# VHH binders against Asparagine synthetase domain-containing protein YML096W, part 41

Target 1, 314 residues: Asparagine synthetase domain-containing protein YML096W, of Saccharomyces cerevisiae (q04489r210to523)
Amino acid sequence: YEVTSEIDLNFTSLSEVSKNLYAVLRDSVKKRVESIHPRHIENSPIAVLFSGGIDCSVIVALICEVLQENDYKCGKPVIELLNVSFENPRTGLFPSDTPDRKLSINSAKTLQNLYPNVDIKLVEVDVPYDEYLKWKPFVINLMYPKQTEMDLSIAIAFFFASRGRGFLTSLNGERTPYQRHGIVLFSGLGADELYGGYHKFANKPPHELVEELTRQINNIYDRNLNRDDKVIAHNGVEVRYPFLDEYVIKLSTAEIPINFKVNKLILRKVASQYLKLDGISSEPKRAIQFGAKSAKMTKDGNKHGTDLLKENRN
Below, E stands for the ipSAE of ESMFold2; O stands for the ipSAE of OpenDDE; V2 stands for 0.75 times the mean of E and O plus 0.25 times the DockQ between their complexes.

## First folded at step 17 (VHH; framework vhh_gocatamig_d2)

Design K2 (from J1 with T99S S102E D104A; at its last look DockQ between E and O 0.14; V2 from the best seeds 0.00; counts 0 for: pae E 16.1 > 2, grease 24.5 > 24.2, placed apart)
Fold by OpenDDE, look of step 17:
Structure K2 (fold): chain B 314 residues (1-314), chain A 122 residues (1-122)
Amino acid sequence: as target 1 above (314 residues)
Amino acid sequence: EVQLVESGGGLVQPGGSLTLSCAASGFTFDSYELAWYRQAPGKKRELVAGISRSGYTKYMDSVKGRFTISRDNAKNSVYLQMNSLRAEDTAVYYCARRSPYEKAWYGTFDSWGQGTLVTVSS
């Protein structure tokens, strides 16, 4: 794929482009929801990897729209939002203290209010430090040949999320243990790569941004999907990636001006204009490893995301 | 009904030790983070110590090395061992449960007990 270098300085095409993006994203989600055979209890409910950010919130909203169009005779359809949070002995934060957990609660409430005919459940996946340590070697082996600290921080979050062990909080505030049984999981992967969601892209000139985004989207299968799929598949879960639909990628790379791909401007426009996600669309994005606080959990605070894992050096 | 009942407070001399207990009922105990708060006369309520579901602990700076929070899930109880007590530790101590879904957008501590008075005086 080639990312366009076109610049719309006056944003004259923003409305039209956002409309087109909404259409292809909606269709992408619709195809992926409808392919789920309702007859298999094992495939229900639908789950979404959920950080509370704009990417996953857009996916949830689109899923809700698709579900509402389908005449479910058997009650309210269920969507599970999987939010993972770690105990971090370095920072002293509990799972409930993490930025993503707080954001996820707020975003979930927003989505619940927007779609009252869908049973949206926030599954709080709390990971104790001892459990992190227990599974860390296994995850390292699973994600091979990826060997960086960043890879581990992401992989281990997805491992615990996809395992589906967490807690539900009732309307009255009561928290109870919960185990997910569904096998279909939606991911917002691709949104950052398509729409310039990474902080490192901030303040890059347009030509550099074009090069970087071109690199990101073309390498996403090797760098991200390979890692994520292996880890999640271990738990018997199938991942679906709406943003990586061929039509979504084609439209996003070729037809969206590069200046609309700064800090996910175009996605935020879609969210606000078509999905009523104004409150969520204004929140800054955080990387999974930072939001869930899975990174730098050990006292050895000098580790960088690009560092190789010590266990793999031997 | 959620209940938290504190006990173990009393009068103690400076340098002395005291153990507070909190008995919990009416909820799934092991699913919650717990904490001890204290409120001195004329001061705001402050977090003294917190404990995660798995037993990870955190403390305010002034009590580090002196106080120890612990929990027993089998007994639905949380404890605060207080050593080397000081006059400034005098306060009503409260046990609290953290609820992620209060009316507030972010989780807060709720379900406060009646508290137990700790007086450190010579």
Scores: ipSAE 0.079, ipTM 0.579, lowest interface PAE 2.4, mean pLDDT 87
Fold by ESMFold2, look of step 17:
Structure K2 (fold): chain B 314 residues (1-314), chain A 122 residues (1-122)
Amino acid sequence: as target 1 above (314 residues)
Amino acid sequence: EVQLVESGGGLVQPGGSLTLSCAASGFTFDSYELAWYRQAPGKKRELVAGISRSGYTKYMDSVKGRFTISRDNAKNSVYLQMNSLRAEDTAVYYCARRSPYEKAWYGTFDSWGQGTLVTVSS
């Protein structure tokens, strides 16, 4: 794929481009939901890797729109939003999980209010440090040959999220143990690479942004999916990636002006104009390991995401 | 306006039990992590136990298995059940809340109670 260098300085095409993106993305979600038999949906939840950010919230909203095209005879369909958070040993006895978890709670509430005929469950997957240490060697083995600290932080977050062991929290604060039941799991992977969501893209001139986004989308299967598929398959789930649909990628690379791909402008426009998601946080989506705080699961303050695991032992 | 009020301290014999309570007001209790600290005369204040918003608990090594921290969000209260008390547990015990992650990136506690004295002596 080649990302267009076209610039629309006056934003004159923004409304039409956002309409076209919405349509292609909705079709991508629709075909990935419709491969699940309607009677199976009534008996088995759909799961979503959920950070509370705009990418996953758009996917949840589109799934709900597709599900509302049917009347289900046995009751509401269920969506499980899998939100993982690691307790961070660097902060002593009080690992922080409030920023990302609070965002996820607010986003889930917004979605629940918009779609009362879908049972949207926020599954809070909290991972204590001793549980992280227990499974760390196993995940390192699964992600072989990937071996950097960045690879580990991403893979371990996907492992626990896809395992789906957590809690449902009621309005009065009571927590009930909960195990994911969904075996089809949706991921927002691709949105950052298509629409300029990574923080490091914020100040690039257009020609450098074009080159970087082109490189990112062409390498996404080798770097991201190969590692993540190995870990997620262990937990018996089938992962689907609506942003990586061939027509979504073709439209996004060839037909969206490059200046709409700064801080995910075009995706935020789709969310606000077509999905009523104005209330979702405007903070840039971070990689799952930073949103889940897995990148800081060491007491060695000098580790970086590119550091080799063999140098650090733990 | 933020207030943390400890109660339940007193004199107990070695091997005895006490339950400390901390009543909180002036903030959204459910959104904060809570902890118990203690300070013996001439010693530094030390973390005894903490409880996250999600209910995960941590304990200093010397109290693990003897002390239990819990929270009741409906009553805006945090508790410390202390069993098998020892003379080394004699201290003033303080209830504390931790600032939300985005405001306290380094894990700083920003509000403290007045303390309640626990004396273990026969």
Scores: ipSAE 0.000, ipTM 0.166, lowest interface PAE 16.1, mean pLDDT 76
ESMFold2 (binder alone), look of step 17: mean pLDDT 80; pTM 0.802

Design K3 (from J1 with T99N D104E; at its last look DockQ between E and O 0.03; V2 from the best seeds 0.00; counts 0 for: pae E 20.3 > 2, placed apart)
Fold by OpenDDE, look of step 17:
Structure K3 (fold): chain B 314 residues (1-314), chain A 122 residues (1-122)
Amino acid sequence: as target 1 above (314 residues)
Amino acid sequence: EVQLVESGGGLVQPGGSLTLSCAASGFTFDSYELAWYRQAPGKKRELVAGISRSGYTKYMDSVKGRFTISRDNAKNSVYLQMNSLRAEDTAVYYCARRNPYSKEWYGTFDSWGQGTLVTVSS
């Protein structure tokens, strides 16, 4: 794929481009929801990897739209939002204190209010430090040949999220253990790569941004999908990636001006204009390893994300 | 009715040890984080130690290595083991709960007990 270098300085095409993006994203989600067979009651819940950010919130909203169009004879459709949070001895934060957990709660409430006819459940996946340590070696082996600290921080978050063990919180604050049983999981992967979601891109000149985004989208299969799919598939879950739909990628790379791909401007426009996600669209996104606080779990503050795992050095 | 009842306070010599207990009732104990606070005369109430639902613990710097917070969900109780007590540890100690998922955006500590006085003096 080639990312366009076109610049619309006056944003004259923003409305039209956002409309087109909404259409292809909607179709992408619709295709992936409708292909879920058999919709057995037991396997009926759709799960979404959920950080509370704009990418996953857009997916949830689109799923809700599709579900509302389908006359479900068997009751209120269920969506499970999977939010993972770690106990981190270095930071001293509880799982409930992590930025992503807080954001996920707020975003879930917003979505619940927007779609009252859908049973949206926030599944809080709390990972104790001892459990992290217990599964760490296994995840390291699973994500091979990836061997960096960053890879581990991401992979282990997805491992625990996709495992689907967590808690539901009632309106009165009571938490009950919950185990996900669905086999289909939606991911917002691709949004950052398509629409310049990484903070490091925010100050890049347009030509550098084009090069970087071109690199990101073309390497996404090798760098991200191979890692993520292995880890998630281990738990018997099939991942679906709406942003990586062929038509979404083609439109996004070739037809969206590069200046609309700064800090996911175009996606935020879609969210606000078509999905009523204004409150969510204004929130900054954090990478999963930072939002869930899975990064730098050890007291060794000198580790970098690009460092090789010590366990793999032996 | 939510109740938190502290016990175990008293007079102790410097270097001594004391264990505080808090008995909880009227709510789902395992759904809440728990904490110990203390308030010395003329000072603000401060967090001494906290414990998550899963048992993760955090401490204020001045009590690290000396105090240990623990919980027993079967007994609906939280404990504070205080070792190597110092004069500066003298305060009324309070047990508190935090619901991280209140109807409000963020859970806060609530439902304070009456407190138990710890006096460290020679």
Scores: ipSAE 0.021, ipTM 0.278, lowest interface PAE 5.6, mean pLDDT 86
Fold by ESMFold2, look of step 17:
Structure K3 (fold): chain B 314 residues (1-314), chain A 122 residues (1-122)
Amino acid sequence: as target 1 above (314 residues)
Amino acid sequence: EVQLVESGGGLVQPGGSLTLSCAASGFTFDSYELAWYRQAPGKKRELVAGISRSGYTKYMDSVKGRFTISRDNAKNSVYLQMNSLRAEDTAVYYCARRNPYSKEWYGTFDSWGQGTLVTVSS
């Protein structure tokens, strides 16, 4: 793929481009929902990696629209939103204290209010530090040959999220242990690479952004196949990536002007204009990998996600 | 507009003490991790100390037991108490913030102050 260098300074195409993106993304989600065998619908087959950010919230909204169109014949359609939070003794945060958890609660509430005929369950996957340490070597082995700090941070978050052991929290604050039933896990992976979601890209001139986004999207298939699929498959789920649909990528790289791909402008426009997600579309970027940060606080200072892991069994 | 304004630097004798302050504005202070970095002439910027939203602290090895980071959320301020100062501590010290939701791919911290110079004479 090759990202277009076209610039639309007057935003004359914004309305048409956002409409086209909504259409292809909706088709991508629909294809991936409709391929789930009806026998699984009775077992609540759908889960979503959920950080409360715009990427995953758009996916949830589109799944809800597809479920309502298809008139699925089950008790009630259920969508499980899997939100992982790690205890990190170096930062002092416990899972319940993380800002990501609090924002995920707010985003889930917005989606629940928009789709009252879908049972949207926020599954709070809390990971104590001793659980992280117990499974860290196992996850490193699963993601072989990938060995960077970024690989570990992403893979371990996916591992615990896809394991899906957590809590449901009622309106009065009571928590009930809950195990996910979803076997098809939807992921917002790709949105940052397609629409310029990483903070460091906000300062790049357009020609550098074109080059970087082109590099990112062309590398994502190798990264995704070797890291996330191995880790997630261990937990008995099959992953769907609506943003990585061939037609979504082709439209996103070739037909969306580069100036609409700063801080996910075009995706936020789709969310507000077509999905009533205005409150979520204005929220800051969220990271699925939050919670594994302590490994990067070393004597040597700043680390990049491409840094190789250093051996440390403790 | 995000602002981080460092103060409290100066000239100090070896073995002496200084307290650095950083006044923050233009963002929700309670939502961010804070840190102090330093950069000596000709060297890369390095993390000195960090403090989470809930008060958990982290230090580089060479300053453990000598430096203390703290935060006062009511005053939107973060501090670095530096004791037993050495010539090697001479640097420009920077206050930094990080959104704890940031992906690790953006590095550790996403905004910096102007810096305050600390000189430890030898």
Scores: ipSAE 0.000, ipTM 0.109, lowest interface PAE 20.3, mean pLDDT 76
ESMFold2 (binder alone), look of step 17: mean pLDDT 79; pTM 0.799

Design K4 (from J1 with G50A; at its last look DockQ between E and O 0.18; V2 from the best seeds 0.00; counts 0 for: pae E 17.9 > 2, grease 24.5 > 24.2, placed apart)
Fold by OpenDDE, look of step 17:
Structure K4 (fold): chain B 314 residues (1-314), chain A 122 residues (1-122)
Amino acid sequence: as target 1 above (314 residues)
Amino acid sequence: EVQLVESGGGLVQPGGSLTLSCAASGFTFDSYELAWYRQAPGKKRELVAAISRSGYTKYMDSVKGRFTISRDNAKNSVYLQMNSLRAEDTAVYYCARRTPYSKDWYGTFDSWGQGTLVTVSS
């Protein structure tokens, strides 16, 4: 794929482009929801990897729209939002204190209010430090040949999220253990790569941004999917990637001006204009390893994300 | 009904030790983070120590190394072991749980008991 270098300085095409993006994203989600047949009772709930950010919130909203169009005779359809959070001895934060957990709660509420006919459940996946340590070696082996600290921080978050073991919180604050049984999981992967979601891109000149985004989208299969699919598949879960639909990628790379791909401007426009996600669209995104606080779990503060894992140095 | 009942407070000399207990009922104990707060006369209530569901602990700086918070899920109880007590530790101590209520999406410590008075004096 080639990312266009076109610049619309006056944003004259923003409305049209956002409309087109909404259409292709909607169709992408619709295709992926409707392909879930037969909906066995055990596979009935759709799950979404959920950080509370704009990318996953857009997916949830689109899923809800598709579900509402389908006359479910058998009650409210269920969507499970999987939010993972870690105890981190270095930071001293509890899972409930993590930025993504807080954001996920607020975003979930927003979505619940927008779609009252859908049973949206926020599954809080809390990972105790002892459990992190217990599964760390296994995840390291699972994600091979990826061997960086960053890879581990991401992989282990997805491992626990996809395992689907967490808690539901009632309206009165009561928490109950919850185990997900569905096998279909939606991911917002691709949104950052398509629409410039990484903070490091915010100050890049247009030509550098084009090069970087071109690199990101073309390497996404090797760098991200290879790692993520292995880890998630281990738990018997099938991942669906709406942003990586062929038509979404083609439109996004070739037809969206590069200046609309700064800090996911175009996606935020879609969210606000078509999905009523204004409050969510204004929130800054954090990478999963930082939002869930899975990065730098040890007291060794000198580790960098690009460092090789010590266990793999032999 | 959610109940937290503190006990173990009393008069102790400087350098002495005391163990506070909190008995919880009316909720799934192992699903909640727990904390101890204290309020001295004329001062604001402050967080002393907190413990996660898995037992990870954190403390205010002034009590680090002296106080230990722990929990027993089988007994639905949380404890505060206080060693090397100082006059400045004099306060009413409260047990609390953290819950995200529907009106507070960030979750706060709540469900306060009546408190137990700790007086450190020579």
Scores: ipSAE 0.017, ipTM 0.296, lowest interface PAE 6.9, mean pLDDT 86
Fold by ESMFold2, look of step 17:
Structure K4 (fold): chain B 314 residues (1-314), chain A 122 residues (1-122)
Amino acid sequence: as target 1 above (314 residues)
Amino acid sequence: EVQLVESGGGLVQPGGSLTLSCAASGFTFDSYELAWYRQAPGKKRELVAAISRSGYTKYMDSVKGRFTISRDNAKNSVYLQMNSLRAEDTAVYYCARRTPYSKDWYGTFDSWGQGTLVTVSS
């Protein structure tokens, strides 16, 4: 794929481009929901890897719209939002204290209010430090040949999220242990690469942004999917990636001006204009990204995400 | 406004027991981790016990097995059951709401109660 270098300084095409993106995203989600066998939908929920951010919230909203088109005879369909949070052994911060959890709770409430005919369950997957240590060597082995601390932080977060052991929290504050039942897991992977979501791209000149996004999109299948498939398969789930649909990628690379791909501008516009996600789409960027907290879980707090992993016995 | 009101302090003989209570208002209680801190005369404030939203607990080493933290989300309350009290447990005890990790850059703020005095004396 080749990312267009076109710039639309006056934002003249913003409304048309956002409408077109919404349409292809909706079609991508629809195909991926409707290809689930009806017996599985009726017998088990759909799961979503959920950080509370705009990427996954758009996917959840689109899943809800598709589910509302179908007459499911078992009553209210269920979506499981799998939010993972790690204990921080350096600060004593419990998993439930993390910024990702706060964002996820707020985003889940917004989605629940928008779609009362879908039972949207926020599954709070809390990972104590001893549980992280127990599974760390296993995940390192599964993600081979990927070998960086950043690879580990992403893979281990996917591992625990897809395992899906957590809690549901009731209105009176009572928590109930919960095991995910969904075998199909939706992921927002691709949105950062398509729409300029990584903070390191925020101030790049347009020509550098075009080059970098082109590289990211073309590398995404090798870098991310190989690692994630091995880790997730252990937990018995099948993962679907709506942003990586062929038509979504073609429209996103060829027809969206490069200046709409700063801080995910175009995706935030779709969210606010077509999905009533204004509160989520306007949230300030935070320094914390998916998986970043697990890199801080070593007793050596100076490790960086690009550092090569060392053997567990050291 | 955020309010944390401690109660239950007093004078107790060594080996005795005391239950501290903290009534919370002005925030979504279920969304926060709660903690008890204490400050003895002439010493720095220290974490005694903490309880997460999910019920995970943490204790300082010197109180493990003697103190129990609990929460009741229906009553917006957090408790500290203190057994086998010792002279070194004498302090003002503070109920605290812990700052979420993502909010720490906006300046350090912890929401604290007024404190309740616990005196362990023969």
Scores: ipSAE 0.000, ipTM 0.161, lowest interface PAE 17.9, mean pLDDT 77
ESMFold2 (binder alone), look of step 17: mean pLDDT 79; pTM 0.792

Design K5 (from J1 with S102E W105L T108V; at its last look DockQ between E and O 0.01; V2 from the best seeds 0.00; counts 0 for: pae E 21.1 > 2, unsure alone 64.0 < 65, placed apart)
Fold by ESMFold2, look of step 17:
Structure K5 (fold): chain B 314 residues (1-314), chain A 122 residues (1-122)
Amino acid sequence: as target 1 above (314 residues)
Amino acid sequence: EVQLVESGGGLVQPGGSLTLSCAASGFTFDSYELAWYRQAPGKKRELVAGISRSGYTKYMDSVKGRFTISRDNAKNSVYLQMNSLRAEDTAVYYCARRTPYEKDLYGVFDSWGQGTLVTVSS
């Protein structure tokens, strides 16, 4: 793939480009829902790796639209939003106090209000510190050859999220243990690489941004998926990646002006214009989906996301 | 002493069903992931299904939708429900306890049973 260097300073194509992106994203989600064996759709939920951010919220909304085209059973369809938060002894934060969990609760409420005929369950996957320590060496071994602190924080968050053991929290605050039942998980991976979400790209020359996004999308399988596939497969689930559909990538790289790919501008436009996600589309999001608090689980405060696990930069 | 004892094997017609059981003793059962492996005559051993401490399951592609692994922590037992059996499923089936710290996603067995024979023929 090559990312276009076209710039649309006047935003004259924003409406048409966002409409086209919405259409190919919807088609990508639709075929990934319809490829689930009919017996599984009728008898089990669809799961989503959910951070409360715009990329996963767009995926959930599109799944809901696809499901409402069909009546698969007597009850409501079920979607399980898998949100992981780590207990952090360094900061004293419990999972319910983390910014990721608070964002996820608010985003889930928005989606539940938009789609009352779908049973959208926020599964709060809380990871105690001793559980994190127990599985950390296992996940490090699974990540081979990746060995950075950023790789670990991402992989271990996916490991616990895909395990799917957590709680449902009622309106009165009471929690009930819950185990995901969905064996197909949807992920918003790819959105950051396509639409400039990982780092702030303000004031970066357009040529450098084009080169960076081109590198990110062409390397995503080596950088992200090899690590994540091993970790997620341990938990007996299959992951779908709607943003990595070939038509989504082709449109996103070739037909979306580069200035629409700063802070996910084009994706936020799709969310607000076509999916009624206005309350979510304005929230900034960190580059990693789950791992902001897992990156801070060490008591060694001098670590960066690119540091190798065996040594620190001084 | 760690012990894993398989049972439930036998002869079954194609399309039939069979339930394998594995009784475990000598370790804290609910702290370990369990798996079923199989070895057909003249073939290498292959992973069939695994189940985590909390009940998450994984399967080889050829058995997905036909086999179900489950565990009962109260009985220290792991099960393999095999439906829609095919001639290719003929093998000795082994129950195993996995180590948590291997490069292979399913780990290395540090304890396994004697095996139970499943024969699918008409």
Scores: ipSAE 0.000, ipTM 0.092, lowest interface PAE 21.1, mean pLDDT 76
Fold by OpenDDE, look of step 17:
Structure K5 (fold): chain B 314 residues (1-314), chain A 122 residues (1-122)
Amino acid sequence: as target 1 above (314 residues)
Amino acid sequence: EVQLVESGGGLVQPGGSLTLSCAASGFTFDSYELAWYRQAPGKKRELVAGISRSGYTKYMDSVKGRFTISRDNAKNSVYLQMNSLRAEDTAVYYCARRTPYEKDLYGVFDSWGQGTLVTVSS
């Protein structure tokens, strides 16, 4: 794929482009939801990897729209939002203190209010430090040949999220253990790569941004999907990637001006204009390893994401 | 009904030790973070120590090395071991349960007990 270098300085095409993006995203989600045959599994709720950010919130909203269009004779359809948070001895934060947990609660509430006919459940996946240590070697082996600290921080978050062991919190604050049973999981992977979601891109000139985004989207299969799919598949879950639909990628790379791909401007426009996600669209996104606080779990603060894992960890 | 009942408070001399206990009922104990708060006369209530579900602990700076919070999930109880007590530790101590949110509030401690008075005086 080649990312266009086109610039719309006056944003004259923003409305039209956002409309087109909404259409292809909606279709992408619709195809992936309709391919799920609940008839074989009486209670297979749809799950979404959920950080509370704009990417996953857009996916949830689109899923809800598709579900509402379908005549479900057997009660309210269920969506499980999987939010993972770690006990981190370095930061001293409890799982409930993490930025993604707080954001996920707010975003879930917004989505619940927007779609009252869908049973949206926020599954709070709390990972104790002892559990982290217990499964760390296994995850390291699972994500091979990826071997960086960053890879571990991301992989282990997805491992625990997809495992689906967590808690539900009622409206009155009562918390109960919960185990996910669904086999289909939606991911917002691709949104950052398509629409310039990484903070390091925010100050790049247009020509550099084009090069970087071109690199990101073309390497996404090797760098991200290979790692993520292995880890998630271990838990018997099939991952679906709406943003990586061929039509979404083609439209996004070739037809969206590069200046609309700064800090996911175009996605935020879609969210606000078509999905009523104004409150969520204004929130900054954090990478999963930072939002869930899975990065730098040990007191050794001199580690970098690009560092190779120590041999004794294997 | 959620209940937290504190015990173990009393009069102690400076440098002395005291152990507070909190008995919990009416909820799934091991699903919640817990904390001890204290409120001195004329001062605001402050977090003294917190403990996660798995037993990870945090403390306010002034009590680090002196106080230890612990929990026993089998007994639905949380404890505060206080060593090397000082006059400034005099306060009513409260046990609290943490819920992730209440409507629009996040990370709220709730379900307060009646408290137990700790007086450190010579």
Scores: ipSAE 0.032, ipTM 0.437, lowest interface PAE 3.6, mean pLDDT 87
ESMFold2 (binder alone), look of step 17: mean pLDDT 78; pTM 0.790

